VHH binders against RNA-binding protein 33 (RBM33). Designs and how they scored, part 2

Target 1, 73 residues: RNA-binding protein 33 (RBM33), of Homo sapiens (Human) (q96ev2r1098to1170)
Amino acid sequence: CVVSVEGLSSSTTDAQLKSLLMSVGPIQSLQMLPQQRKAIAKFKEPAHALAFQQKFHRHMIDLSHINVALIVE

## First folded at step 5 (VHH)

Design k29 (from b7 with T101Y F104D; framework vhh_5c3l_4)
Fold by ESMFold2-Fast, scan of step 5:
Structure k29 (fold): chain B 73 residues (1-73), chain A 122 residues (1-122)
Amino acid sequence: as target 1 above (73 residues)
Amino acid sequence: QVQLQESGGGLVQPGGSLRLSCAASGFTFSSYAMSWVRQAPGKGLEVVSDISSSGGSTTYADSVKGRFTISRDNAKNTLYLQMNSLKPEDTAVYYCAKGYYVEDSGSYFDYRGPGTQVTVSS
């Protein structure tokens, strides 16, 4: 129910990414890792993690394409 | 601008039913998960129910499971909450909300409507 989002622009805010994540489903956590151009988000429901990856993998935010991976925990 | 407007609240006696509606505008309603949230006097916010953007998945707080049903009509940009077998403990202001984030410290919402009062009392 965890996704990693990679390839974030340094100008992308946690509010922007949080809005995108919540368009799919409720999230339990969002950790921004700006030095790695990465974020880790945990959805409340596993189905929403999969749906987010299917919808937003390679999506463009601030002229940067993001990569979305499912993290198995 | 995102706008959410609840309606359908009122006074009912225990065991009664109410149906709440939320009219949404200013965003692509069918693309967002929606929630019903309530706040009882002197208490914090409680997330009552969530529904996915398509309506295919729903969740409920343990306090309302089996009694409340969340639904949506994406063609009408409307969210609903059917409340059956109401209890005095259900007395609260009910809000519809767009966007939902749960932290250890509580719940966060992008946008919330002004709310509608539900009072369950004899």
Scores: ipSAE 0.005, ipTM 0.185, lowest interface PAE 11.4, mean pLDDT 78

Design k6 (from b7 with A33R; framework vhh_5c3l_4)
Fold by ESMFold2-Fast, scan of step 5:
Structure k6 (fold): chain B 73 residues (1-73), chain A 122 residues (1-122)
Amino acid sequence: as target 1 above (73 residues)
Amino acid sequence: QVQLQESGGGLVQPGGSLRLSCAASGFTFSSYRMSWVRQAPGKGLEVVSDISSSGGSTTYADSVKGRFTISRDNAKNTLYLQMNSLKPEDTAVYYCAKGYTVEFSGSYFDYRGPGTQVTVSS
């Protein structure tokens, strides 16, 4: 299942975000979209996408609050 | 199960305003990014605005930036689009859409409503 991470600081790296995502579960892919201050991540297990949103929605990274949305595919 | 129903379209003069609403049901509305997309006569589909699940992040197409405002009420499962300073070029069918609107590999809209017509003309 896929999550959209929005409101990223321009200084946030894919390594930082990957570390945060993988604290919840294994990921299949991570796409950084720096021009939109967003990232798209696909978890190997659908339940981990929901768990990530529950734990990290409005979490602060690099002094910026992120918004986590679930993408339905 | 999933249903999206737009309302609020109509005929308006240039410079006027309209507020579109989208009633959503059949899914956990508060968990999904929502978008407004439009299709003008003879044109392709254009994403005009999107909003994150919490409402904390919004984006707008350059064509509508500063004039349109997207918002949502998660308690009412309703998405809104406030359209100000309308122009003839805003004439289109407006659709409420569920899913992610940013272009990337594999991303698309799961569902969209039947649409509501907005006509800006004197």
Scores: ipSAE 0.000, ipTM 0.100, lowest interface PAE 13.7, mean pLDDT 78

Design k7 (from b7 with A33W; framework vhh_5c3l_4)
Fold by ESMFold2-Fast, scan of step 5:
Structure k7 (fold): chain B 73 residues (1-73), chain A 122 residues (1-122)
Amino acid sequence: as target 1 above (73 residues)
Amino acid sequence: QVQLQESGGGLVQPGGSLRLSCAASGFTFSSYWMSWVRQAPGKGLEVVSDISSSGGSTTYADSVKGRFTISRDNAKNTLYLQMNSLKPEDTAVYYCAKGYTVEFSGSYFDYRGPGTQVTVSS
């Protein structure tokens, strides 16, 4: 359900990242942590969290390659 | 509606310790990631530490690793920051924050408390 997106450019907006996340599936929340170049997102469905990681791990956004990790709670 | 109230700041000597608390109300505290954010005189905001809803995952800024510990008590709706080995460069106003939170409905919520002053000086 929860993914960590790391390696974000400081120019990447929450709207841009939300759009990318929602292209895979509905999300419940998105928390931006710009000082750490990181965002935490919660998908409504666990399958969409896995799909997002598979599709976007190491994807380039605003000239920065992101790292997508699944968070075990 | 959403309320965050920090406490525990004060004046301390270099090498000393302080514990900050943040009392949360008006939302389901146990469902949200929480952060401590600070602003030093003449500088921008810096995210110091964050903690997952369950407390199972934490991160720290490089400047505070090994010295600060974030924790939470979901039964008491309270977030904590234990600050050890304080340095003059830790002088700042410390804010309890939900960070930048965007709900599925497209709503944007970014909320911080009023802050508590920490001064590390001789």
Scores: ipSAE 0.007, ipTM 0.208, lowest interface PAE 9.6, mean pLDDT 77

Design k8 (from b7 with Y100W; framework vhh_5c3l_4)
Fold by ESMFold2-Fast, scan of step 5:
Structure k8 (fold): chain B 73 residues (1-73), chain A 122 residues (1-122)
Amino acid sequence: as target 1 above (73 residues)
Amino acid sequence: QVQLQESGGGLVQPGGSLRLSCAASGFTFSSYAMSWVRQAPGKGLEVVSDISSSGGSTTYADSVKGRFTISRDNAKNTLYLQMNSLKPEDTAVYYCAKGWTVEFSGSYFDYRGPGTQVTVSS
């Protein structure tokens, strides 16, 4: 499964977000979409995508609350 | 359930001092970095200080360096902020915030408390 992370601060880097994602599990890809204040991340294991959403939906990064949605493929 | 409760705010004269406390429950306090964050009326949030899970590392915003001291007591699940030489510019609601790792304390928060008002005025 893939997660979308929305509501990112313009100051949030891919390194910061990658560290947050990898605290839950290994990732396969991370794409930053700064124009949309958004990122798309794919975990190697689908269970980690769900765990990330459960832990970090509405979490604050760089003083902005993020929204985490699961994207089914 | 994670709970954070700030106390110790109030009205103080410029040059005065206050000590803020934050009582934490619902998580293993000693495992997480913690931060103090403030918001003045009509302004965004500013991280003023953070402290590692052990208390061995601290950082401060340039606006408060030399005046504020962050500390923690892991045996009491309590975070503190000693505020000295207060200025009118320090007037804000002060929140304690749970960071999820020491490396991202001050930037990544799972939760913050309801806040305590600090007003610096004559």
Scores: ipSAE 0.000, ipTM 0.095, lowest interface PAE 16.3, mean pLDDT 76

